# VH-VL binders against b0r6t4, part 13

Target 1, 212 residues: b0r6t4
Amino acid sequence: MARFGVDEAGKGPVLGSMFAAAVAGDPAAVPDGVADSKRLSADRRAELDDRVRASMRVGVAEVPVDRIDDPETDMNTLTVAAQADALGRVVADGMAGYVDAGDVNEQRFGRRVANRVAADVAVTAEHGADDEYDLVAAASIVAKVARDAHVDALAAAFDADIGSGYPSDSTTREFLAAYVREHGELPECARASWQTSRDALGAAEQSALDEF
Below, E stands for the ipSAE of ESMFold2; O stands for the ipSAE of OpenDDE; V2 stands for 0.75 times the mean of E and O plus 0.25 times the DockQ between their complexes.

## First folded at step 4 (VH-VL; framework fv_oberotatug)

Design x5 (at its last look DockQ between E and O 0.13; V2 from the best seeds 0.00; counts 0 for: pae O 5.1 > 2, placed apart)
Fold by OpenDDE, look of step 4:
Structure x5 (fold): chain C 212 residues (1-212), chain A 121 residues (1-121), chain B 107 residues (1-107)
Amino acid sequence: as target 1 above (212 residues)
Amino acid sequence: EVQLVESGGGLVKPGGSLRLSCAASGFTFSNAWMSWVRQAPGKGLEWVGRIKSKYDGGTTDYAAPVQGRFTISRDDSKNTLYLQMNSLKTEDTAVYYCTTEYYDSGYFDYWGQGTLVTVSS
Amino acid sequence: DVQMTQSPSSLSASVGDRVTITCRASQSISSYLSWYQQRPGKAPNLLIYDASSLESGVPSRFSGSGSGTDFTLTISTLQPEDFATYYCQQSYSTPLTFGQGTKVEIK
């Protein structure tokens, strides 16, 4: 029987860190209403996060922007590392559970996560695991809430509306464009390796050239 | 195993319309960015456009030659990607490939086998 | 738009040969360059991403190098299954663009 669930949030955004979360305990003890974090309101996620933390063992790992932009690594490797880090905080030898597969190859992903955990655990990776396993759903909620708090903190630090941080968010794009125009560079929280960041810099450069 | 299967290709007259489908399996489709890439007979590859995941805004981007004529959409409940092609031109004749895109990466890690669209009078 | 130019457009080689294909961008694209292989009648397959990262399952005889505007795909020892057309593709900015292709033929 599965005893832990792991998931991550913030892989796609152009702003801010990625987070992974692990939740360990009795699957039957997972609070009612726990579901995929992407399908819940921010307020509902926050409420469920509190309930999960009150009843389960929870571990959270953060992958900062500078690691994301490190040319010596990649998002798949970082996802594995983050999940393993979060999982390592809540597991012991002999435990088994499910993780949301962060790669197209489920078996490979699961093996990679397990190999990075110090404890001898059985990891099964599946796509859409957060829709099937309550502990993974709980982990998804915890990861998303951590991500939300991170984005809120960034917004406060800039004293600006930075949006969700996702590439398609017009508020995020406007923030990046304005910041680059003002400072001539990306903000520290921007993932420079993302195409969205490169597009913002390119647009500013083009505008400067047009003034000549 | 990731699998992408295109369908809907065929012969159509200039000015006509056609809708392509791409059935996806072997991964969490709702989280994936998807693109269309086409290849005219005996020619190179050309990016058509993309659609982001609903969790990333679900927005679309298009290449200039198809802007305003083509529409990319998705049905996550059916794990299916679509390409609605209107006002077709002879230069739109090509094999159309469905591809995955690894988030905001801009490269295509998985491809379908393609479906042929022929626009001819 | 970023234009990608490959060289040569075609080449003839024998099994066992070292093959080198070049791709040039019209402007700097950093390391945001991918290589694809397309066999006759088949869909393209990703070989290299981020200029030098080998895609999972791709033989180690394939390698990529370069940054900025000039990039190279190398096949250290050409195999029979490697006779195909190869494409570079920039992922620096939209619209995403491909090179015109390099056809590797049997000598």
Scores: ipSAE 0.025, ipTM 0.606, lowest interface PAE 5.1, mean pLDDT 92
Fold by ESMFold2, look of step 4:
Structure x5 (fold): chain C 212 residues (1-212), chain A 121 residues (1-121), chain B 107 residues (1-107)
Amino acid sequence: as target 1 above (212 residues)
Amino acid sequence: EVQLVESGGGLVKPGGSLRLSCAASGFTFSNAWMSWVRQAPGKGLEWVGRIKSKYDGGTTDYAAPVQGRFTISRDDSKNTLYLQMNSLKTEDTAVYYCTTEYYDSGYFDYWGQGTLVTVSS
Amino acid sequence: DVQMTQSPSSLSASVGDRVTITCRASQSISSYLSWYQQRPGKAPNLLIYDASSLESGVPSRFSGSGSGTDFTLTISTLQPEDFATYYCQQSYSTPLTFGQGTKVEIK
């Protein structure tokens, strides 16, 4: 019987988009090895992504920086919308499955996702669903690979090493500091609403004042 | 199962300081918007302030009576919400509740048991 | 700031009675209104969100209605466990504000 799993990647980075992915089909067709998703190298994730796409239906949705920074939005609502968009690309009436809960209240999150999908589906949201369900783990891999490809494209576009895009990555922070120093503004790929971005702008303003 | 457990309440003199903690479990704390709500003995509920998730900027908002005196903070690595209370007044005497705040509609879906703060000479 | 006014401040009722509590906002708050129940000595619990939506696990005898400035909580058939204080709360804008409460007592 056909089922689905949904997850997202890229909620925490200061650079670039968040991605949601949905994987649908026969659970028995899920490739071996998806259960290790948190411990996989980028190369291993890419290999598993190829195999998932070969055996399963896959939907992906992107949430770009300008939506993330829109003051009338919030990350929890954007996560619901992205998961619903990805899921809507692959499901049909009567399907049931699991999504990774992006909110404190699992039932509320699942209800919000289901309400945004046109098909009549049964959505069960759980915290840590990617650790419990192979279809969700597969969705996690697809979302992370989409995120990895996005980061590679950003690095190419800026002709720079931008690191992982996470605030904890010193390469990412160094990229932000250098870009703001050179251009007087954040790069377009930076989430302006993140504290890391506000800190980079503040440091540049102070340095400019000290120069004068 | 979602659980919120407040601690740090006690007796303090006017002008003093106190720090409350709220230990959270059963959900991904970093996704949550968190609030403090207080209730003076025999009185109604009063919102104190909130802190958004880091994914929404980690910013705070405060009710006017506590603005400039209270500071809400969070440590996502410890799943803990804090309320630093300075320049305490007798009017601050209340049970203080830790709550989760629904980011879209702003209601409080989970509540702790509360911790009593008494400000008295 | 949005002020929330509940009425009545208290009421006495018997098990089986229909109870109606009203809440009025000082300005339109659309449907950004929630209701809470607080039993003596306990923390509040969410009953109703978005003016009329029932929180999971809340008995169907509770219902909410209204939009704009005028809102109502109804308990269709009062049970012994419903003797408590009820609060409305607006979430249209900060500061988030509560009504003063309505105490439902045994007659």
Scores: ipSAE 0.409, ipTM 0.790, lowest interface PAE 3.4, mean pLDDT 92
ESMFold2 (binder alone), look of step 4: mean pLDDT 93; pTM 0.953

Design x6 (at its last look DockQ between E and O 0.79; V2 from the best seeds 0.00; counts 0 for: pae E 4.3 > 2)
Fold by ESMFold2, look of step 4:
Formats: sequence, C-alpha cells, structure tokens
Structure x6 (fold): chain C 212 residues (1-212), chain A 123 residues (1-123), chain B 107 residues (1-107)
Amino acid sequence: as target 1 above (212 residues)
Amino acid sequence: EVQLVESGGGLVKPGGSLRLSCAASGFTFSNAWMSWVRQAPGKGLEWVGRIKSKYDGETTDYAAPVQGRFTISRDDSKNTLYLQMNSLKTEDTAVYYCTTEYYDDSGYPFDYWGQGTLVTVSS
Amino acid sequence: DVQMTQSPSSLSASVGDRVTITCRASQSISSYLSWYQQRPGKAPNLLIYDASSLESGVPSRFSGSGSGTDFTLTISTLQPEDFATYYCQQSYSTPLTFGQGTKVEIK
C-alpha cells in the first residue's frame, strides 16, 4: 500500500534556504541505493533524485532566509511547517508514514506535523528515520538535491564560489568575509541570526578600527 | 532513549570555580534548547539559565542571581552542554540538573532531565 | 518576572482520594504551563505540558486544566507511588519560573 517518508536538508548552513521533501508511494518502488545517500557525489544524488521522481510522488517545500531570521519563530517550528507543507502535497486521507524528527520529543514533533496537514494521516516521527526507512532516505535525497540546486543558483547570482554554505566550509567563510568587507553588510542569502554571520560582521568592524 | 548525564560537581570554597558537563545521547543534540535547573537542599526548583540551539542563534538567558558569574555553552560535535560557574557563593550550593527544552508557540517544557550533580560551596 | 504561587504548600491524603493542587501565575501565561513530579531523592519528571496535555507514560489518573492565570493538577485516585512533591512551571517568558512546590504525603 502507499506510504510516505519526509525529511529536510539545509538546517545548518549559514547561506540560503532550508528544504523539506516528502516521498509517497509503494516502498518497494523506491530506487536501489537511497540508503547510501550520505556518501554520494552531487551527480549521483541527482541521478537518484530523477529515479525517485519517476517512480514516486514527490513534494518539496522551501523555507527562505527571511523566514529563518524572523525573530517571531524558531527553527523547530519552521522544520515542522516545512515537512507538513511538503507532505500535504502528496498524501490523501488514511495514509501512514515516517518523518525524520526535528525535535528532541519525537511524539510531539509527529503530532505537530500531522496537525498542519489537511489530510487525515498517521505520522510517526523518529530520530534517524532516514537510516531506518527507505522512503525517508528517498526524501532526504530529494531535499538535498533541492538544496544543492539552490546553492548553485546563489553562486550564479553572486558570480562567486560560495562553497557549500556551511559554517565549517572555508570557501563559505571567505565569501562572507569578502562580501562584508566590500559592501559593509551581509549578503542577502546569509542567515543574519547565525553566529558565523555575526563573526563576519565583527571581524570587518575590527579590521576597520585597526586602521586607526 | 534520551539520556542526560551530569558530571563535575563537588566541594568548592566560596569564590572558587567549577565547570559542570552534561553528556547527551538518544536525540539530535544540535536541535535542542538546553537548560540548567538547580535545587538547594530541602528547597524547590530554580531555573539557572538556558542556551538555544545554533539554529536559533545559540543565545543564552540567565536567572538574575547567576548573571555575570555563570556561563552556559555547548559543543554540538560532542553532544555536551556545559555550565561554567565562577565566583561561587554559599547560596549556589545545590543539585544541578541538565534539562532539554522545546520552546515554541505550544510552550513545551523541560521534558528530559539528568540525575543531577551536587555542588557544595563551603568554607 | 512571572511569579508562580502553588496551593497548598503541603497536604496529607489517603490512597484513593482525589487530590487537587492549584497554581496561580502573576500574569497571563496562556497555556504555557507544565507540571512536574519529584519523588524523594530523584530528579523531577514531566507530568503535564501545555496546561492539560498528558506526557507519554504518565498514568491517566493525572490531569491538568486551566489557562491564563489559574491552573489545576488533579490526581483522581491517589496511589502510594504518588507520594512526591509537585511543581508547576511557566514557559511563557524568561526567567522561567517554578512554583514553590506542593508536598503530597500519604496518611
């Protein structure tokens, strides 16, 4: 019978949007290889994404930087909303499935996702669900591919190598530092509420003061 | 299952310092807001402070009695919460609990607690 | 700061009794109230969140009610293992604050 899996990608980067993806269909139709998503090259991940979309129903939701930086919300609530949005695009009443828990309390996370979906669905949230359920692993791939495409579009828009967008990526930090030095402010794609962004602003201010 | 294990408590003279640790497992630590709650012998519960997840700015809030003396930090790569306690006073004598906090529009509370570690501040 | 006042400070009751504990906030906290049980020598455990929602694994004899400023924890049929101190706690605003506690002793 048709089931679903949900996951998100891009929760941790300092640059760009977070994405959630939902995959619905017969678990037996999930392409081989989704379980190894963590070791895949971007090209191989894109190939698996194509196969998932060919055999399954897929929904994707984007959470842009201005929502992420909105002081009226928090990342756990945004993750719930994104997963519910993605899921709502592919499910019907009576379906059941698994979501990757974005919160310490799995049961609460699952209830919050279900409450935001118009269809009457049974949601089971688990930590590490992408390691246990092929449909969740497939959703993880779809979300990561959407994130990868987003990062490519940002790099093109800035005509720059921006790296992966993660704080640990030296290319990402170099992009931020250079942009702030040149413009006196963060690029629009940077999450201003992240420590990495605050550090970039602080470093530029200190360098200006050291000239005097 | 979720586990929180505190360590680092002990006997310290007034004016001294201690660093408490809380080792976490069974959940994605980086998603969690974390708190410290203390309980003086024979007394009630008192919130000490909180640190938000990195996704919510990793900012801290403190109760007034500890502001400026205590520092909460976290290391997500080690799944560990810390409490640095400086300028300790006799009034800081308590069992210190590590807790998780899920904070949103629903007001979810301190849902997981460690066993606590005793800090005694005495001459 | 939001002050949380519990009543009573202590009580004695028999097994099978219905017990009520009240908690009053100094200002409206909507439904952002939780109840905890602390048995002697143990860490607190969450019983009720969001004023009336029962935490998983908590016996159904526990219930919570109220919103705004007035909240109640009810134990419908007191059991021997319910000997403990009960705390309310608001999560509406920082500093996060607890009531002073209510010690429940079995006669």
Scores: ipSAE 0.294, ipTM 0.734, lowest interface PAE 4.3, mean pLDDT 90
Fold by OpenDDE, look of step 4:
Structure x6 (fold): chain C 212 residues (1-212), chain A 123 residues (1-123), chain B 107 residues (1-107)
Amino acid sequence: as target 1 above (212 residues)
Amino acid sequence: EVQLVESGGGLVKPGGSLRLSCAASGFTFSNAWMSWVRQAPGKGLEWVGRIKSKYDGETTDYAAPVQGRFTISRDDSKNTLYLQMNSLKTEDTAVYYCTTEYYDDSGYPFDYWGQGTLVTVSS
Amino acid sequence: DVQMTQSPSSLSASVGDRVTITCRASQSISSYLSWYQQRPGKAPNLLIYDASSLESGVPSRFSGSGSGTDFTLTISTLQPEDFATYYCQQSYSTPLTFGQGTKVEIK
């Protein structure tokens, strides 16, 4: 019986979109090496992504920055929606599988995802599901590769090194700081609701005040 | 299994300070909104404040009685929630509970609670 | 701020009785209403969320109803372990607020 796994990538970054991915198929057919996506190099992930896409049904959903910054929503809502969107692309009635739990209550998270999918599916949410279930690990890889491609496209568009897009990345912080100094506003790819973005704007404002 | 364990309670004089901690386990702490709720001896429940996840700006909200005196913070690397209480008053005497707020389309009820830690403010 | 008012503040009942507790909000809170049970010396436990959704592990003798401003918690057949204090709580807006509580005592 076909199963599925769902995960997301890019929840934490200050730059760019978040992605969710769903992988459906025979768990026994998941390519070798898919196990721990967090420990894989970008190149290795890309290779595994190709193998997963060649052997499994794959769905990907993107949550853009403007949705992330929408005051009428929150990241948990968007995570559920993104997972459900990705899952809806690969499932049919009667299918069952696992998703990486994005909230405290695993059962309720799973139910919320299932309720947003048109097909009648059984969704089990668990914390750390990508470490336990191969299809979720595969989904994690697909989501991460999609995220990486997105970041590369942003870097190319700005013709600049924007780093990984995460707040902890000094390259990302330097890019934001420089951009705000030059333009007086955040770039379109920056999540304005993030503290990192607010800090960049605040720093520029303070610098301007110090000149007086 | 979700577990919340409060600590740091004790006796303090009016005007004093105290910091409470809440150690969390059994779930991805960084995803969770967290609240403090207190209960004075023989009284009802009172919301103290909330801190959202880092993905929602880690912003905080406070009840009016503690605004400006209490600060909620979190260390996701330690799965720990904090409540810094300054300028304590006798009316702050209560058992303080750490709570999670699960998310769904119906809001953020408190689905998990610690056993609480007692704070007594007295001369 | 949204004020929550419970009724009654206390009641006496016997095992097997049907118990009803009401909660009124000062303004509409849609279905953003939860019910908690607190036994003496223990932390509160969530019973009902979204006005009528039963929390996992909670016995089916508990039920919630209502929307807008008026809400009801019902215990169809009171059990010995149900003698406790019950609280309603709104999550419609900050500050989050509780009702004053209803103590269910042994008759």
Scores: ipSAE 0.240, ipTM 0.723, lowest interface PAE 1.9, mean pLDDT 92
ESMFold2 (binder alone), look of step 4: mean pLDDT 91; pTM 0.932

## First folded at step 5 (VH-VL; framework fv_oberotatug)

Design y1 (at its last look DockQ between E and O 0.86; V2 from the best seeds 0.00; counts 0 for: pae E 4.8 > 2)
Fold by ESMFold2, look of step 5:
Order: C-alpha cells, then structure tokens, then sequence
Structure y1 (fold): chain C 212 residues (1-212), chain A 123 residues (1-123), chain B 107 residues (1-107)
C-alpha cells in the first residue's frame, strides 16, 4: 500500500523559491479535508498543515532563485531534485507511495525521483496525484504553506507589498517595476530568467533612454 | 494517453506562407518543451526548431535553413503549439512533425510524436 | 555544429539475424544520444535515450551502447516488424541533429 505522498508549490511565481514537501505515515492518520486543498483559504491551509505535522512525518525542500536561474538547470530537473530531497528526509527502505508528476512522462519522472533517494523506495508518479491521493494532497498543503511563509518573509525583508509573487498579480509586477526603476536592477528574490523580470528590466531601460 | 495532432499542411507556392498547429492532450502542456521536426519525401529527419516551457523562459531555437523565416509559438491556454512558416521555398517541402522533449542533465530526446502534416511548396 | 554519420546507409537481413548499426558524432557528445525507429509511412518513435536506456514499451531485443563519439544500436533477433529506418540523434548542443538514417530491409 501507498505510505508517502510528495508534491511541490511555487513552480510558476516570478518571486522567490519553489518548495517540495513529502508526507509519510499511516494513510488513516491524514486529517480530514486535505482533498479540497485548491479551494482552501490560507487560514484553513495553515490549520491543516499544523494537523498534518502533528500526526505524520514531514519533509520540506527549498529550491532558491539562484538555482532556478542557473543556466545549467531546468525546472523539470529541479522539480525532481526537490521532490527527492523532501522524500529522502522522511522515508526508509521498503516504503512505497505516490508523487505528483512534474513532467510529461509519468514513469520516467517517478524513476528519476526514486533514483535520487538514498533509501530503496517504490515511487509511482501521476499527473494530478494531489487530486487522487490524500497523502499527496497533504504534501500539497505543506508545500503551499511553506511557500506562503516564504512570501511573507520576503515582504517583510523588503518592507513592501510584493503581492503573491505570481506574474499575473499586478501588485507583483508593480513591485518589480518600481524596484528596477529605483535601483537599476532586479530584487534578489526575482527569477531573472523569467519573462516578467526581463520585461521589467526592458521597460526601465527604455524609459531611461527616452528621458535622455 | 499523450496525443499530438498536427494540422494546417497543404500546397503553397514559393514565397507563400502557412501556419501549422499541433493540438496536445494527455499531459500538462505548459511543462513541456516542444519541437518541430521535418522530413522531406524520401529523405531523413531534420530538426526545425524548439520552444521551451514558460518555466524555462519560453525562448526559441531554430535550425539555420529556417532562421528568420519560421516562428515557433505556443498558447498554453489552448494546449497548442504553432509553426508560422513565411517565405517558403521548394526545399521546405516535407512532412512536419510536432514532438515533445524530455530534458534532464543527460539530454533531451523527442519522446512523443504526432503523425505529421504534409507541406508541399511548388510552382 | 555536430554532424552525425550512420553506418551502414542500408542493409538487408533475415528474420532472426543480429543487426548492428553505428553512429559517429563529429565531436564528443558524452551520452546525449537517442535512437529512433521509423516504419514506412509512420512517424518515428523513440527506442533508446541517453545512449543505452530503453524507452518504456520497447522490446528488450533492442539495445544501445557507446559514449563520446561512437555509438551502436543492436537488434539481437530481428523480427518482421523491425524492418524500418533507424536514426540516431544528438542532444548535446543546438542545432539538434540526426544521422542520415539506416534502412533495414528484408531479404
């Protein structure tokens, strides 16, 4: 039977880190309500995260902006590495479970995750696994809460409203534009390899040229 | 089940234009790097170009014979890959395949292929 | 740019034969090599990636070996469905390039 679940959060934002989380233990101990994670308020996610951590083993791995922007990397490989790192913190030989597939080929993704975990584990990767398996849904909540806390810490560090960190968030884009205009460079929390960041730099450079 | 379905091929005169589409299903399209590969009748396979996922910058690369004439784009909301072909030459006559790339630190093979769509460029 | 040269360009073989196809890169490509099978009138399909890793669903009679510049595809016991054209492809650097192809024909 399945005994662990793994998922990630923060693949899409232009600001900050991506996180992977693994949850291991008795499936019967998974708190009620994890299956609805997509519709949960931040307060409800935080409450469920507390309950998951109280009843289950939890591992979390962070992929910072410096690694995301490294030209020798790609997001699918980083997703494998993050899931394997989180999983490796909570598993032992002989355990089996499900991971949310972060790549087109589910079987290859699962093999790559398993190969990077030191323990001898059986990994089954599926697209949308957080919709099908309570342990994966629990991992999704843990990863999202870690991401939320990270964004809060960034906002405090910059003493600014940075929004959600997603490209679609106008507050996030306004923060980037204002920061680049004032400092001439991206904030260190911005993923420089992303189009949103390139657009902010390009707009600031064009505006400066127009004034000269 | 992964499916890739090309459309938009046909007969066109030299100097003309065509736009090919590739409809994708059975996977998260926004995660994928996508390529076009072509094959002239009776000839071998030739890579045309690729577009990376939005998570890797959505940048494009092209083979030299098509650079400046062909444009690859994607619409993740429609799960569709596009190839805009301008200034077509008789040498562009080929079956055009839509492919996915699997990438890691060991390279990026083309793991899924469509059935192809024929483009014929002749006077 | 990396040129890929396959040998032989064509061969004739019988069911049950052992078939060997080679691919040489103009520079080292480490293990970043894939092999594809294309049956007449069909799209290519992936057989081997990373020089020697068998794609899911591919029969075990197919195997790949090599690294650097010299690579080999082997079909241990040729079957009727294996009469096709085979291509190697490097993914070490852009432009991505294919070998010229090897036709395997019945006789």
Amino acid sequence: as target 1 above (212 residues)
Amino acid sequence: EVQLVESGGGLVKPGGSLRLSCAASGFTFSDAWMSWVRQAPGKGLEWVGRIKSKYDGETTDYAAPVQGRFTISRDDSKNTLYLQMNSLKTEDTAVYYCTTEYYDDSGYPFDYWGQGTLVTVSS
Amino acid sequence: DVQMTQSPSSLSASVGDRVTITCRASQSISSYLSWYQQRPGKAPNLLIYDASSLESGVPSRFSGSGSGTDFTLTISTLQPEDFATYYCQQSYSTPLTFGQGTKVEIK
Scores: ipSAE 0.242, ipTM 0.723, lowest interface PAE 4.8, mean pLDDT 90
Fold by OpenDDE, look of step 5:
Structure y1 (fold): chain C 212 residues (1-212), chain A 123 residues (1-123), chain B 107 residues (1-107)
Amino acid sequence: as target 1 above (212 residues)
Amino acid sequence: EVQLVESGGGLVKPGGSLRLSCAASGFTFSDAWMSWVRQAPGKGLEWVGRIKSKYDGETTDYAAPVQGRFTISRDDSKNTLYLQMNSLKTEDTAVYYCTTEYYDDSGYPFDYWGQGTLVTVSS
Amino acid sequence: DVQMTQSPSSLSASVGDRVTITCRASQSISSYLSWYQQRPGKAPNLLIYDASSLESGVPSRFSGSGSGTDFTLTISTLQPEDFATYYCQQSYSTPLTFGQGTKVEIK
């Protein structure tokens, strides 16, 4: 029986989009090594991503920065929507599977995702599902690889090292600070609603005041 | 299993200060919006304030009666929510609950509640 | 601010009775309405969210209805464990506000 797994990547970063991925197929056919995805190198993840895409049905959804910064929504809602979008691309009526829960109430999260999918599917949400279910682990890899490719593309566009895009990454913070100093505004890929972005803007403003 | 455990309540004089803590477990704390709700003895429920997740800017909102006196903060590394209460008044006497607040297109219900901690402000 | 007016403030009922509690918002809150149950000496528990969605683990004898400004909580067949205080709460806008509560007592 065909099953599915769903996960997301890039929820926390200050730069770039968030991605959700869905993988559908036979759990027994998931490539070896997928279950250990949290400690995989970027190159190894890319290899496993190719193998997953070659053997499974894969759907990917992107949540762009402008949508993330929309005050009419929130990250929890966007996570549900993104997972449902990815899942809708690979499922049919009667299918069942697991999703990584993005809600304190796992059961409710599962229902929320299922309700946004056109097909009649059974969704079970669990925290840490990527550690327990191979199809969710596969989805996690696909989402992470999509995120990595997105970050690489951003770096290329700016012709700069932008780091991982996470707030805790000093390279990312330095990039933002330098960009704001040079241009007087955030780059388009920066999530303006993040405190990291506000800090960068505030620092630049203070510097300008100190020059007077 | 979701658990919320409040602590830090006690007796304090008017004008005094207290800091409440809420230890969370059983879910990804960093993803959750968190609120404080209080209940005076024999009275109804009153929303105190909210702090959003880091993903939504970690911004805070407060009820008018506590605005400027109370501060909500969080330490995601410790899965802990805080309520700093300054310039306490007798009318602040209540059981204080911490609660989770998750949103979908249907709003922000308070999903889970702690058992509360009693704050008594009296001369 | 959105004011929530709950009615009645208290009622007496017997086991097996049908109980109805109403909540009115001072302005339209769409379906951003939740119902809570609080037993004596306990923390509140979520019963209904989105005006009519039953929270997981809550008995089916509880139901919610309404939209806009008028909402209703119904207990189809009152059980001994249902004697408690019930609150409505709007999450349409800040500040978040509760109804005054309805105490369901034994007749």
Scores: ipSAE 0.064, ipTM 0.581, lowest interface PAE 4.1, mean pLDDT 90
ESMFold2 (binder alone), look of step 5: mean pLDDT 91; pTM 0.928

Design y2 (at its last look DockQ between E and O 0.02; V2 from the best seeds 0.00; counts 0 for: pae O 9.5 > 2, placed apart)
Fold by OpenDDE, look of step 5:
Structure y2 (fold): chain C 212 residues (1-212), chain A 121 residues (1-121), chain B 107 residues (1-107)
Amino acid sequence: as target 1 above (212 residues)
Amino acid sequence: EVQLVESGGGLVKPGGSLRLSCAASGFTFSDAWMSWVRQAPGKGLEWVGRIKSKYDGETTDYAAPVQGRFTISRDDSKNTLYLQMNSLKTEDTAVYYCTTEYYDSGYFDYWGQGTLVTVSS
Amino acid sequence: DVQMTQSPSSLSASVGDRVTITCRASQSISSYLSWYQQRPGKAPNLLIYDASSLESGVPSRFSGSGSGTDFTLTISTLQPEDFATYYCQQSYSTPLTFGQGTKVEIK
């Protein structure tokens, strides 16, 4: 009776992609230390990610910025789709498991995810599932590590400190502000639909007007 | 760009029927939850009802004042939302807005221009 | 049903003023509260969702706060285009319900 856990990372940031991860296997076989994923350092998460990938079935889905900014969709729909995509990579008929609920209604979220998976699986969605179920915690780690690697790659590409990519991160805001001042537009990795991005563009425009 | 265009409003007598339509574009209509919200002249906003997406069973919910009289439906192939109003009452007089419900969030992120329904003898 | 009560029903203010509107729910609705702006003769526009999240494209002078039963919409510096009627709306449970509205008028 194989089980699975699903979670996502990078839903809130203004920079970069969102990632969903699915982990399938024996809950008892989840590596030690995974249950405390929120308290882990980036390095520890990376180590646990390797252990999870070595012992469990793992699927990862990426939602790129252009999809996030697509007016024909929304973050909730994309979250469902991403989780379903990741889950579809690791499940078979008859499997059951838990997903971290990415919307206000847990039951509907779970049903939505299940309906997008080709295999006949039983999906239970719960808020904070990563705190309760080891497989979801494992999925959370995998998603976070994928997100971290993505952000690191972006930073390397810009040869700049872009911060965590979250709106509340002053480093991220400073990066956006500086980039817009220099280039007159948002970087490709910026989610243009985010207010943080619009604020950066607005600030640059205002500054330009003040110079006249 | 998201666009919602209501049509079908007009004058009708009490006890009569009217069918409103909402043409949607600029988003994946089949995935969207859709609602109707109405506003009586000089009054506030009142939720009429909603229809869920096909992925959520396409079920409907209604406000008590219209329960049993109004029916919300959708044609995903036409990107159109409908409001069938039967047994109309004078208190049903209002501008009727078609709205998107942000997935299952329960709030309305996009609105049409509205169509006026007047129920009068 | 969850009843939403706004205060005040109307207020007069001048351009540049700080404006505060409150909304109270008859029961706890967590953070499932949205704010809308409706200008005369126009459809409502979403301003705030989830009590404090600013909708994309909405000016930063708008902010929302609160949880449970008491919520607040704040306009830090009122602009000419902000004279309108504002509505709160709960999305905690069906039926979805609105406050009665607050009309912000020119003093």
Scores: ipSAE 0.006, ipTM 0.557, lowest interface PAE 9.5, mean pLDDT 92
Fold by ESMFold2, look of step 5:
Structure y2 (fold): chain C 212 residues (1-212), chain A 121 residues (1-121), chain B 107 residues (1-107)
Amino acid sequence: as target 1 above (212 residues)
Amino acid sequence: EVQLVESGGGLVKPGGSLRLSCAASGFTFSDAWMSWVRQAPGKGLEWVGRIKSKYDGETTDYAAPVQGRFTISRDDSKNTLYLQMNSLKTEDTAVYYCTTEYYDSGYFDYWGQGTLVTVSS
Amino acid sequence: DVQMTQSPSSLSASVGDRVTITCRASQSISSYLSWYQQRPGKAPNLLIYDASSLESGVPSRFSGSGSGTDFTLTISTLQPEDFATYYCQQSYSTPLTFGQGTKVEIK
């Protein structure tokens, strides 16, 4: 049986950090309801996060925007590093568990995660592992709650509605466009290497040219 | 199971255009770097170009013989890789393979079965 | 651009023979070298990555060695199913390039 689960949240947003979370302990102690994590409201996720942290060991790792924008990195390597960092905070030698695979080759992803953890652990990586294993589902909830809190803190810092931070969110696109128009540059929370950020800068430059 | 299925090959006159597609399944396509590799009849393998994931900037690189004539694109919502081939020459006659490229070491771990493009008058 | 030269271009061998194929890069490519097998009428498949690491599911009679400019693929005990063309490929820099191939025929 698995004794840990790992997942990440916030890989795709144009605003803010990515988070990985690891949950370790007795699988039987995982709170009821984690299996529906993809259908939960933010309030319900927060409730389950509290219960997971009360019953299980939890590790969280943050990958900030400046690391994501570093041209010497790539998202697959950052995902491996974040999952390994979160996992390393909660495991000991001899533990085994499941991680959500972020690579085409599941075995390669699992090996890379295991190799970056100091403890001697058995990692099984699977696509969609959060749908199959309650510990991975619990890790998904913890990662999403950490991401939600991060987004709330950003909204407070900018005194603005920034939406979810995803490119598909019109509130997020409007915030980004308005900020660039007002300040002539991206907000510090924007992933400059994302197409959405490049588009916002390009649109502002074109509007300035059109006004002449 | 990882699967890559190419389509769109056929006979085209020199100077013509053709669009190849590669349908991917069994993995998270948006995480993958993707490449096209071709093989002229009876000849060796030749890398055509690659496209990185959206998380790595979705940038492309091309081999010199196709630079400016071929365009690689992807549609992550459809799990599909594309190769737009313009100004085709008889030298472009080949079987075209869709491949996954491992971003760290640059090798091609999964291959489609290929689609034949024939450029002749 | 890195050019990859394979030797020999073809060979004939008997079942049970030890077969060695070499690949030389025009500049150092560290260990960014992979080997592929292509059976007639089929797509290539990966055998060896990072110069010496065996891909999952590949028989242990295949091995790779080398670094820098000189690389070797060895088939320790040739089997009938090993009739194929073998390619090396460098991934040190773009453009990614292949050797010209080595055809292995069973006699």
Scores: ipSAE 0.105, ipTM 0.687, lowest interface PAE 5.3, mean pLDDT 90
ESMFold2 (binder alone), look of step 5: mean pLDDT 94; pTM 0.958

